# VHH binders against FYVE, RhoGEF and PH domain-containing protein tag-77 (tag-77): the designs that were tried, part 1

Scores and structures below are computed, not measured.

Target 1, 198 residues: FYVE, RhoGEF and PH domain-containing protein tag-77 (tag-77), of Caenorhabditis elegans (x5lx76r375to572)
Amino acid sequence: KLHYAAVEFLKVQNNYVQYLKEMAVLYPEYMERFGKRVGRDLLASHNGHENVVLQIKKIMVQILPIHEMLLKEIDKVCSNWDSRYPNMSKTIGTFADFLKCCQPFLDNKADFLNKLLQLRNEDKEFDEATYMFETEVFKRGKKGAVIQQLDQVHQNFMRYKLLMLRYSEYLIDDCDEKEKAQEAIQKLENVTQAVNQK
Positions, changes and structure headers below are counted from each chain's first letter, unless a header gives other numbers; antibody chains aren't numbered by Kabat.
F is the ipSAE of ESMFold2-Fast. E and O are both the ipSAE of ESMFold2, at different seeds. Each is the mean of both directions, binder to target and target to binder. V2 is 0.75 times the mean of E and O plus 0.25 times the DockQ between their complexes.
[cut] marks letters that were taken out.
The coordinates of atoms that the task and the answers printed are left out; those that the model quotes come from them. Centres of patches stay.

## First folded at step 4 (VHH; framework vhh_7zox_3)

Design g01 (from c01 with S56Y Y99S)
Fold by ESMFold2-Fast, scan of step 4:
Structure g01 (fold): chain B 198 residues (1-198), chain A 122 residues (1-122)
Amino acid sequence: as target 1 above (198 residues)
Amino acid sequence: DVQLVESGGGLVQPGGSLRLSCVASGFTFSDYAMGWVRQAPGKGLEWVSDIYSGGYTGYADSVKGRFAISRDNAKNTLYLQMNRLKPEDTAVYYCAKDSLEYGMPEWYFDLAGQGTQVTVSS
């Protein structure tokens, strides 16, 4: 069961990278192409204010590479797995501090949510395009609900500690990895508290 | 004008491999997402894979783990490595400018290429 706990990190991280890619790349590009089809720029600035989709994109583009690197490192752990020498804790511990990269998004999340809700209510073509994007994402087996999925950044941040706690429970008491797991859990808790204090 | 020239198709037995190429001209290749779409006999266009200018990739569930998309920006060339081919992969494969992963069916009509035939049989 220890190997399955390690593989759970890979599945969770892969899903999160897909979500970040949707917000950083796919959603903005879909809105741009839909706008071209209907003869209007759905991502245009209004009264000098940048469109919220592009504001979200700017932050997600900074977050995505860090999580792609973490995904690659988790994949290496899983691909070379040996239950006699479990080694997930070093990877998670090493990346714990970099998870603070989500802070700018969390600081602005409520504002982004309110702006997206307002834009969907006031601009019917924007709303239709967003709904069609969500439908395309859903039919590919992914969650495409843009507004409902804005909490994924915070939820994913909270998941790492829970995943590490489950992983640690499957380790034998006196192995080196259990000590490293506890260190990684403490690092994650410290980072989470620092982020949530703002 | 945008021009896309596909090559590398052919007849192959199930389990075989093929590598498709697409040479692009008439635009700044490195600035655009590129993709592959296919049309099986008697069916509509189906998105297969795309790769964004930043290197992000997407794959249809039917080809994930078997196909690999890549690009060489210095050569203005898009590739599709197809492994473990199945009879249901039989189709004309088209190179497309811009991402088609979350696109509407009408975006497929922006294809500039003539396509390359892939036949997996016997």
Scores: ipSAE 0.006, ipTM 0.266, lowest interface PAE 9.6, mean pLDDT 83

Design g03 (from c01 with A33Y Y99S)
Fold by ESMFold2-Fast, scan of step 4:
Parts: C-alpha cells; sequence; structure tokens
Structure g03 (fold): chain B 198 residues (1-198), chain A 122 residues (1-122)
C-alpha cells in the first residue's frame, strides 16, 4: 500500500534522528558525567589529539539539524497524506542534495572506528563508561553497541533509495508523482556514486 | 506511582556521623540511578552523590572523602554514610530518582520524598 510506503520514510527518519542525537548529545554527555564520577576527564585530548568521541560529536552536530529538518518535512507529508495526490518525491528529491553533509563522517569512519577501539582497549574507565552507556541504551529497547551504530550513517544513506524504489512501485503508471519519484531516485543515485567514489 | 521515604537525619556536633536511608517503591529500583540532593536554609538544591545500579558512584567535591553512597537492590534501599560532618552540611537531604528512565545523565532528579533534616551544630 502506497500510504504504508510513505509512513515507512517517517519511521526510518525518526529512528535515524534518534541515533544522531545519541551520538551528538547523549553519548558525549554520558562520558562527561561518568568522568566526573571517577574524578577524571574521559574525553581529554591524548598525545595532542582530540578525543574521538568529541571528533564524532563535532561532525554529528552538523548533520543532526539537517536530518531534523527532513524529519519535519516528511512528517508534514504524512500528516496531510492523500493517496489521490501523493507528494513524497519532492521532499526526498529536494533533500537529496543535502545528504552530502554526511561525507566528512564517511571519509573518517575507518579512523573513528580504529581510534574508538584503541581507546576502549587502552583505557579501562573509558571502556566501562561506554559499556554502561550501551547497557542503558539497550534497556530503552535500542541496540546499544556504539561501534556497530557507527555503521548507521552509511546504512541510512543507502536506505533512502530503497525506500523511494518501493514507494515508486506503488504509484500508478504515467502519473506526475511517478515521474518525480524517478527524478528523486536518480538524484539519490548520483549522490551515492559521488560519496562512494572517495 | 513513585514513593521515596527518607530517614536518619538529626542533630550532630561537628566531626560527627549520620547514616541516611531511603526506601523506594513504585518503580523498578535496580533500573535507575539513585542519588542524594540537599537544600541548605535559604539556598537552592545541591547535588551531593549518585550511584548506578552496577555500583559506580559520584560525589560533589564538597563531600568527597567524607560521604559514602551505597544501595541494596534486594531491599529497594539507598544509603548515605556521612562522616566528619561540618556546619556547612546542614540541610534537608532528599532521596532522588534520575528523571530520565534508565539513568541517562540529564542532570535532573525526581524528588518524590519529604526529605530528612540534618543539622550540624554545637
Amino acid sequence: as target 1 above (198 residues)
Amino acid sequence: DVQLVESGGGLVQPGGSLRLSCVASGFTFSDYYMGWVRQAPGKGLEWVSDIYSGGSTGYADSVKGRFAISRDNAKNTLYLQMNRLKPEDTAVYYCAKDSLEYGMPEWYFDLAGQGTQVTVSS
């Protein structure tokens, strides 16, 4: 059903915004508070290098507002939904150009993963704090593994094209919206190719 | 319906000790950060100490080395052992449940009890 395909965008986007908020806000704040408990700044620079949690935060705080805006626009489409006049394609197509905001994270993903694993291996208090954060996130019904959650940026990026393809399949042939859906899919494919090439 | 019942306060001389207790009900005690917050006469609320279900503890600089927080998850009870008390420790002490479900640090605590008065004077 077409409406269900449209609502799937809202569910996916809401979950992704919550993930970005966890990485931009909740995880750094948890580490800061845990550090106060153990009498040490767990987010301190090491050997002149900024802590990886803060490096990730710096990028995520730039990505989060863009995805919060997309969430609001998708919510407007779903709240005013009329299957006779489907209109998701314009929102996704317009936003496609802004998906490049995740490029700095993707460019540094392997480095972030390596640095986070190294910190967890070398700093027992940092590892304990991260494990406790993961445990609290899991109790809220979410997957809590920070290292695995870094894959969400790439996975979510790939999901938009899949969602648009499914949405397009439920549209009637030769309608205006189906043409707009094809244009949005092409924009998403172009952005995906540009991101994956470097 | 969250209930927190504090006890153990009283009048002590400087250098004395008190043990505060808080009996909790109406929620899954072991799932939450628990803490102690105090309010001195004419002043705002001051965070004193907190404890995670797994045992990790935090203390305000003003009480570090003198106070010890602990919990008994089987009895739904939170404790604060206060040693080497100072006149500056005079306050109403409140048992607090973390305001965020599952103990996430938003630095807010729900104060559901009436508190217990601690007075340190000669």
Scores: ipSAE 0.000, ipTM 0.135, lowest interface PAE 15.6, mean pLDDT 79

Design g05 (from c01 with Y102W Y108S)
Fold by ESMFold2-Fast, scan of step 4:
Structure g05 (fold): chain B 198 residues (1-198), chain A 122 residues (1-122)
Amino acid sequence: as target 1 above (198 residues)
Amino acid sequence: DVQLVESGGGLVQPGGSLRLSCVASGFTFSDYAMGWVRQAPGKGLEWVSDIYSGGSTGYADSVKGRFAISRDNAKNTLYLQMNRLKPEDTAVYYCAKDYLEWGMPEWSFDLAGQGTQVTVSS
């Protein structure tokens, strides 16, 4: 149903904000706490370069507030929902322009992946701490693999488009909202293609 | 030594408001996540809210929309603004260094203060 499609946006956005908090806040904070418990700074510079966890954090803290703002706006749509006047498309369409904020992360994703794998191979305490973090995330009903989670930024683009397509299918043909939905879908497609080309 | 001094508790009627403060010393306050935990009469510790070093906040479902956590790094002070208080909010409130919703208590719970009593009663 249309209302269920709208609520799915709220669920997806809440999950993505939680993922961004994991990478921007929880993972770095966990590594700091684990380091204090074992008497070592697990986030120290590696080979004269800033630790990859902190490099990822710096980019994720720029992305997080934008998605927290979107979450708040989606929540407003859902909290004031009236299926006679569906209105999700304006929120998603307006936000689509901000999705390019993830470009710095995508530009560096392969480097981040390689550095994380190297650090986990060379520093067994770092590897153990990362595994324990992943285990705690998993215990709380999420997948938790940091390497796998690096794909979430890209995958989130595909989720918005799929959600908008499902939402649009439940709209009456030739209504104002269906036209706005088509515009939002086109904007999402354009941003996704631009980001994928790097 | 880590020291945390909580204040601001008291007796309040249902629907009232209180603002708790926690003054921290003995560590670089701005480097650490901070949280509020509470213990109701006859119950265990319950996580209430947290705020990370970068400013991101979390709230227990029971207090969402009613409580607001904040920090002033220049003053080494953590705050909890409590609105629309309920009898169920009656507890001793503790300020905690490194206490996070998902954090392991054995690693993340540094409690150095006496707490501050909040009593919500008609």
Scores: ipSAE 0.000, ipTM 0.140, lowest interface PAE 11.9, mean pLDDT 80

Design g08 (from c01 with L100F M104S)
Fold by ESMFold2-Fast, scan of step 4:
Structure g08 (fold): chain B 198 residues (1-198), chain A 122 residues (1-122)
Amino acid sequence: as target 1 above (198 residues)
Amino acid sequence: DVQLVESGGGLVQPGGSLRLSCVASGFTFSDYAMGWVRQAPGKGLEWVSDIYSGGSTGYADSVKGRFAISRDNAKNTLYLQMNRLKPEDTAVYYCAKDYFEYGSPEWYFDLAGQGTQVTVSS
């Protein structure tokens, strides 16, 4: 069970890295290629503001490398797993503070949502390009419209604490790793509360 | 099983017109972007035009203003109206179901048909 709990981190992190790549790379590429084919810049400024897809991209490209590094470290833990010497807590604890990198996205999430809805309503070619992107994502095993996907940043951030709580439950009482798990959980709680404060 | 059947090609004089048709089966036609690509003798494939299910269209610079792509979703049929044809338009024309490959810089098409020959000669 313990090993299964550790592997769950790998699954969750891999899914999130794929999500960040879709938002940072694939979505802008779809807009660029579709725009090129129809002879329009679908990523052009709207009402004097930078296009929302590019605003999202700028934040996602800053978040992505941190999560790629975390994925590699989680993969190392799982690949060298020994249930006698569990060691997931150090990796999660080390990265806890870096998870604050999502704060700029969370601060602007409502504005991004409103701008995406407005652009899709006002620009039919933008809407069609976005639908093409969503269809491709769906065929790659992902579900949901891009607008629903914006909640994944906050949801993923919340998942680390839940994963650590589950992991900790399967550890032997009074072992060194359980103490490290409690420390990592406390760090995640502090980061989560700081990020979610209004 | 995806099938695309092209028709409407032939021999025309410069300045003439042709209308190509492509009948699709084996997939939900209305859910996909469709396009036309061509291959001139001794050359590689060249993208000509595409159309999304919502009606947005794109054209290669070489055919802009002369060609018009359209679709009839009820009949699972794609069309290419070719006007003011030039000798340079001589090629086999293929109907294609559009797709985008992650990490690739180009759009790709699934080519399932045998194509239709267009020859423009004086």
Scores: ipSAE 0.000, ipTM 0.163, lowest interface PAE 15.3, mean pLDDT 80

Design g09 (from c01 with G103D E106R)
Fold by ESMFold2-Fast, scan of step 4:
Structure g09 (fold): chain B 198 residues (1-198), chain A 122 residues (1-122)
Amino acid sequence: as target 1 above (198 residues)
Amino acid sequence: DVQLVESGGGLVQPGGSLRLSCVASGFTFSDYAMGWVRQAPGKGLEWVSDIYSGGSTGYADSVKGRFAISRDNAKNTLYLQMNRLKPEDTAVYYCAKDYLEYDMPRWYFDLAGQGTQVTVSS
């Protein structure tokens, strides 16, 4: 039970890191390649303003390394697992404050959504390229829609608390790890409250 | 300059075994999840197996129980031990940096090698 709960952190974190790579690297790269094929730069600036895909990329490339580090630390906990000495709480607690790294994205999410929708309506080739990218992502069993995927950043915050709550339920009462789990849960709650408040 | 070089492929009879190797250079190998992906004639890329930096492993259902992935961080080398090979395992096998757990196009990987051909035939 307890070990399975710990392994769920690994699955969730791996999926989120893959999502961040899609937005930071793969989507911009796909748009560049598609543009070369049709003889036009689909990521060009408009009226002196940077293209929204590149604006999103700039934020995602700063978020990605933090989550890659967290993934590596979660993997170490799972690969060295001993149910007699559970130790996931220290890793999650240590990274809780760093989860605020997505705040710049959340602050601009509505603007990014509006700009993406506008580009897809006004630029037929941009829309077609985005649809083709979504088709490739969908073949992989992911949601696929870029617009819908913008919610993943906020949803991932909520997942950590739920995972910690389930993990904590399987711990022996009146043990060190149970207390550390409660502390990590409180830190995650504080971060979530701070992120959701203006 | 990052590089992945696969080797160990060849022609083998059904029921036989092969061991694939992938030598990595130009990056800190021990810091990355690594995997194997294959492409059968006329088909797309299929995920085969992965191993995280900490040693946790995953396998496609089609190879589970027959294949074993491992890594030697001191040698910057990834391995795939392939046992009880079937004609259906015939494919080009690619070493991939930073694993993705599904069938996907080559351009989607951060880095993939040039591949090594495995042919299982009588």
Scores: ipSAE 0.000, ipTM 0.168, lowest interface PAE 13.5, mean pLDDT 80

Design g10 (from c01 with Y99S M104E)
Fold by ESMFold2-Fast, scan of step 4:
Structure g10 (fold): chain B 198 residues (1-198), chain A 122 residues (1-122)
Amino acid sequence: as target 1 above (198 residues)
Amino acid sequence: DVQLVESGGGLVQPGGSLRLSCVASGFTFSDYAMGWVRQAPGKGLEWVSDIYSGGSTGYADSVKGRFAISRDNAKNTLYLQMNRLKPEDTAVYYCAKDSLEYGEPEWYFDLAGQGTQVTVSS
């Protein structure tokens, strides 16, 4: 069902916005509050370098508003859905170029992973606080492993093309929407190539 | 209400295999994505695998090529076939339900099961 394909965009985008909020807001705040309880700043700079949680936060805070806007636009498409006039392609096509906002994260992902692993190995209070944050995230029915979830930015980026391809397969009438879907897919492919050029 | 009952865990030697099962009730199983998450001793929760209602699957890098997730909608059962098990796969494995509907609160996974212990050691 075409409508179900459209709704999958809403579900995927909602999950991604929640992930971005976890990394931009919830995880740093949890670490700050945990630090206050143990009488130590768990997010302090180490050897003159900013804490990796705060480095990730700074990037996620820039990415989050773009994806919140995309979520709102996808929600409008789904809430006003009429299978006689499918219209997801314009929304995805319009936002395709803005998805490049994830480039700074992707450029630094390996460094962030290494720094998180190092910090968890060397600082047992940081490790304990992160573990307890992950447990709270999981209790709320979300994927909880901070290190494992760093791949979500890249994975989500790749999901848009897959979702558009599946959506396009259900378009049998409305030649205009199918043409717009093909244009959106091409824009997503161009962005993927640009991002992958390192 | 929603109930998930895991089974199939146990003690196995490195290189061995186990198949985990999760029997679901209280919801229309075929409408939901399902997944497996695990917690190793002294470690945080780790997503292992998921399978969407349409059958598409995802895997954590640590288990790709070794684990296979599947579902039997007629039996309301989720499976995890675990092959070439390693000591680092030792964990409690939990079955998780995901909602296909947009709603509040928005849940990626809903954990209702008690888990099943997998121990990989000689």
Scores: ipSAE 0.000, ipTM 0.194, lowest interface PAE 13.4, mean pLDDT 80

Design g16 (from c01 with S30D S56R)
Fold by ESMFold2-Fast, scan of step 4:
Structure g16 (fold): chain B 198 residues (1-198), chain A 122 residues (1-122)
Amino acid sequence: as target 1 above (198 residues)
Amino acid sequence: DVQLVESGGGLVQPGGSLRLSCVASGFTFDDYAMGWVRQAPGKGLEWVSDIYSGGRTGYADSVKGRFAISRDNAKNTLYLQMNRLKPEDTAVYYCAKDYLEYGMPEWYFDLAGQGTQVTVSS
């Protein structure tokens, strides 16, 4: 079961990277292409204010590379796995502080949510294009709702701690890795407490 | 200028085998997850399989135990070994840098090109 717990990090991280790509790349580009097809820029500025989709994109493109690096490192741990010498804790612990890169998104999440809902209510073509994007994402077995995607950043913090707790439970008592796991869990808890939803 | 060139499709009888290849260029191949997506006649796009940079694989339930995805990072090439083929596997098969990137109809057809046709029929 220890190996299964380690592989769960890879699955969770891969899913999160795909969701970050949806918000950073796929959603903005879908809206741009849909707009070209209907002869209108769905991502245009309103009264000198940048479109909320592009505001979200600007933050997500800063977060994505960090999580792509973490995914690559988790994949290396899993590809070279030996249950006699478990070693997931160093990777998670090393990246814990970098997870604070999501702070600008979390600080603005409520504003982004409100602006996105307002835009969907006021612009029926934008709303329809967003719904069609969500439908395409859903067909691929991924979360389709853009609003649910926005919640992924907060949910992902909770997932890392839960995954580390489950991983730690399958380690033998008094081994070096269990001590490192407790240190990683503490680092994740400190980051989670520092990163607040307002 | 990402380029993906699929090959290996064809006509095969039920129970037969085919091996698909995809040669990639224009990006650092070994840094990305790669996948296969298919479109059956009159149906939407369906994810088939993916392989992460470190070699871990995933499969759709419909193909588990029959298909095997692999990659050769030195050759920038992705493979799909298809065994025990069924009429239900008849589709155009598309190579994707990420199956999600190329899974959107408008975006996918602008980037991926023609794919490779697999027909399973007696």
Scores: ipSAE 0.000, ipTM 0.132, lowest interface PAE 13.8, mean pLDDT 79

Design g19 (from c01 with S56H E106D)
Fold by ESMFold2-Fast, scan of step 4:
Structure g19 (fold): chain B 198 residues (1-198), chain A 122 residues (1-122)
Amino acid sequence: as target 1 above (198 residues)
Amino acid sequence: DVQLVESGGGLVQPGGSLRLSCVASGFTFSDYAMGWVRQAPGKGLEWVSDIYSGGHTGYADSVKGRFAISRDNAKNTLYLQMNRLKPEDTAVYYCAKDYLEYGMPDWYFDLAGQGTQVTVSS
């Protein structure tokens, strides 16, 4: 069970990195290619303001490398796993403070949602391109519209604490790793409280 | 083993019409964006039209309003209806499969058939 709890971190982190790549790379590229084919820049600035897809991209591009690094470290833990010497807590604890990199996105999430909804309502080609992108995402077995997926940043942030709590539950009482797990959980809670106070 | 077989080309007078067909096999046709690209004598490859897996279509400015792309997923067949043909439309027309798993058409299609010759001349 302990090993399965550790592997759950790998699964969750891999899924989140894929989501970040969708928002940082695939969605903007899809919109650019679609725009070129219909003879219009779907990501053009409006009233002197940068397109919301590009605003989201700029933030996601900063978040993605941190989560790719975390994925590599989690993969190392899982690839060298020995349930006699569990060691996930150091990796999660070390990255807890870096998870604040999502703050700029969370601060702007409501504005991004409103701008994306407005742009989809006012620009038919933008709306159709987004719908086609979402259709391809659904065909790959993934769920949710782009608008619904904006919650993934906050949801993923909350998942680390849940994963650490489940991991800690399967550790032997009074072992060194259980103390480290409690420390990592406290760090995650502190980061969550700091982010939610904005 | 992916195969694309184009047909329907020929000699036609300016103002005439032709319908090109492409029969696909060796892959799940409905999962991929498909397109038509052409190559005029002595010139490079030019994108003509595409149709995403979900049905959205795109056209080069040179053919907008004259050509219509469509697909029949039950028959694994791609079509290009060409109306009001001009001498400038003379080219070998290639059926192309999108390489990208997300169905995003690339300007460069990795797989193409043998092509079908279209000649618009008096």
Scores: ipSAE 0.000, ipTM 0.201, lowest interface PAE 13.4, mean pLDDT 82

Design g22 (from c01 with G58Y)
Fold by ESMFold2-Fast, scan of step 4:
Structure g22 (fold): chain B 198 residues (1-198), chain A 122 residues (1-122)
Amino acid sequence: as target 1 above (198 residues)
Amino acid sequence: DVQLVESGGGLVQPGGSLRLSCVASGFTFSDYAMGWVRQAPGKGLEWVSDIYSGGSTYYADSVKGRFAISRDNAKNTLYLQMNRLKPEDTAVYYCAKDYLEYGMPEWYFDLAGQGTQVTVSS
């Protein structure tokens, strides 16, 4: 059903904004609080290099506002939904170029993964604090370990095209919205190719 | 500074109804998702319902079909209409700014208001 396809955008975007908040705010804050309890800064620089949790935070803080705005626009479409005049494509098409904001994270993802694994192996208190964060914050069962969750940025980026393809499939042939959906899909494909070229 | 003032709670018999209100100030109310969470004696926080800036609503399985969340952006007010109340609905109810469907941990979210007590008892 077309309306259910539109609502899937809202659910996916809401979950992604929650993920970005967990990485930008909750994880760093939890590590800082745990550090104060054990009398040590778990997010301290190592060998002159900024802690990987803070490196991830810096990028996530830049991505978050873009996705909060997209969530607000998707919510407006769903809240005012009329299947006679479907209108999700303009919202997705308009935000397609802004999705490039994830490029810095994708460029550094492998490095972040390796540094986080190394820190957990070499720093027992950091490992324990991360485990406690995973237990307390991810206990809803919807999230995996922090390491596993680093894939969410790339996975979410790929989801928009899949959601648009499903949405387009439920549109009646030769309607105005189907043409706009195809245009939005093409914009998403162009952005995906640009991001994945490196 | 964010301020949230809840009201409308009270004592009601099983099967009864109550309407909760939350008056918000200190931020642009219309720009944020708002929600209701509750805490029964000796239990943790339980998410009840969310409403987005555009009006989309979501409910916990335990309250679906019985509760209705709504908002009045002109009055900066959030509402929760509670119908067919059960003893299990007994809790202090808090409203929350920007509370997502998957919720925030208790330690992250300091509830700004004092809450409003709902007691469902014979």
Scores: ipSAE 0.000, ipTM 0.208, lowest interface PAE 12.3, mean pLDDT 81

Design g23 (from c01 with G58Y Y99S)
Fold by ESMFold2-Fast, scan of step 4:
Structure g23 (fold): chain B 198 residues (1-198), chain A 122 residues (1-122)
Amino acid sequence: as target 1 above (198 residues)
Amino acid sequence: DVQLVESGGGLVQPGGSLRLSCVASGFTFSDYAMGWVRQAPGKGLEWVSDIYSGGSTYYADSVKGRFAISRDNAKNTLYLQMNRLKPEDTAVYYCAKDSLEYGMPEWYFDLAGQGTQVTVSS
């Protein structure tokens, strides 16, 4: 079921784009709105340093457009699918190098985790607002824990490689697409290793 | 289809009380934060109060200490108890369902009913 394997890319990419929107847009807006309700800015600077939610937002806003573009290209492949001429590998291969755009987030992930945990421990209104946001995300059928979701950026690399490996297994051994799939897998491997070294 | 039906408005003297109700259908009521917003004649929408699924309540400074928001999840109903009403409270009151779908300042209310008119005058 080659077409089904191709459609799995669309599902995975759509879920990841939704996650990026949650961190770039929905979570900061929820905290701002909640703060107005309680008469306090929950996103205010702490000890002269920018709030961690806004630090995460700044990075996510830069990552989001790349993944929205990839989502559009994957959707084009699926919408125009012809099993006689499978063509997912070119799209994934082309975007493999751009996946390094998450490097600034990964470089700062441990610091972001520590700051977020500290803020949730010290500021009970911030903690309550974050918990309520997580509850809303959970009701949408998604994983809602912000702390747990910080792992999504790293895990996304493993998902692309896994999807390409499954896709490749359904291809006929002597087709051009099989060779292109191997090239795309190699590019994903190189990006994953580069990301994991930092 | 999501539906919200407000009721309980009317004419009341300054210092009087009214209780507004909002009956919700088409979604799992207990899972969502709910709120009240109002619109005075010739003015824009003003947030009044909200209640979260866990029971936490918040109020605009203009109504704090006078209004009480509550919910009955078994009846899919939201309430607003309004005490010590002032002429400035005269407005159409709307029931709102919270939403995270919009990237806008008003993202927390995506749905409102027809509203219920509250008039505070002698």
Scores: ipSAE 0.000, ipTM 0.261, lowest interface PAE 11.4, mean pLDDT 81

Design g25 (from c01 with G58W Y99T)
Fold by ESMFold2-Fast, scan of step 4:
Structure g25 (fold): chain B 198 residues (1-198), chain A 122 residues (1-122)
Amino acid sequence: as target 1 above (198 residues)
Amino acid sequence: DVQLVESGGGLVQPGGSLRLSCVASGFTFSDYAMGWVRQAPGKGLEWVSDIYSGGSTWYADSVKGRFAISRDNAKNTLYLQMNRLKPEDTAVYYCAKDTLEYGMPEWYFDLAGQGTQVTVSS
């Protein structure tokens, strides 16, 4: 059971890195290529301001590398797993502080959502291209809505704490890893509180 | 300078097995996630499987329990063991460096080799 709990971190992190890559790289690139096909720049400035897709990209390209590093470290833990010497807590604890890298996105999320919805309502070709991108994402067995993907940033904070709590429950009382797990949980709680507080 | 060379495809009857190989060069193979994607006749690209640098593996629902991805970092080689093959597995199979790219066919071709044809028929 403990090993399964550890492997769930890897699954969750892999899915989240894919979501970040969709917003940082794949969605902007798809819109640029679609625009070339229809003879329009779908990422042009809107209402005198930078296109919201590019605004989101600027923040996501800073978040993505941190989560790619975390994914690599979680992968190492899982690939070298030995239930006699569980060691997920150090990795999660070390990266807990870096999870604050998403704060600029969270601060602007409501504005990004509103601008994206407005642009989709006002530009039919932009809406069509976005729908086509979402269809491709859906074919991979994932949630395809761009709006739902933006919610993943906030939801991911909650997932780490829940995963650590589940992992900790399967640890033997009085083991070293149990102590480290509690420390990691506290660090995650501090980050989550900072994000959710006004 | 990134090169990926696939091999091991061929004609096989339903229920049969094939092992695909991909020899990589031009990058530090052990540092990167690798994967397989396929394209059936007249269809779009479908992700098949990924293996991360640490060895963790993921599979498309259509192939779970039948296919096994593996790697040999000493040989810079990626493998796909395909068991209990079905006619719907008929496709050109492409080796790709980091198959997290999807949707646009051009993205896979930027990172994929020439492909190897797998045909499952009686």
Scores: ipSAE 0.000, ipTM 0.159, lowest interface PAE 13.2, mean pLDDT 80

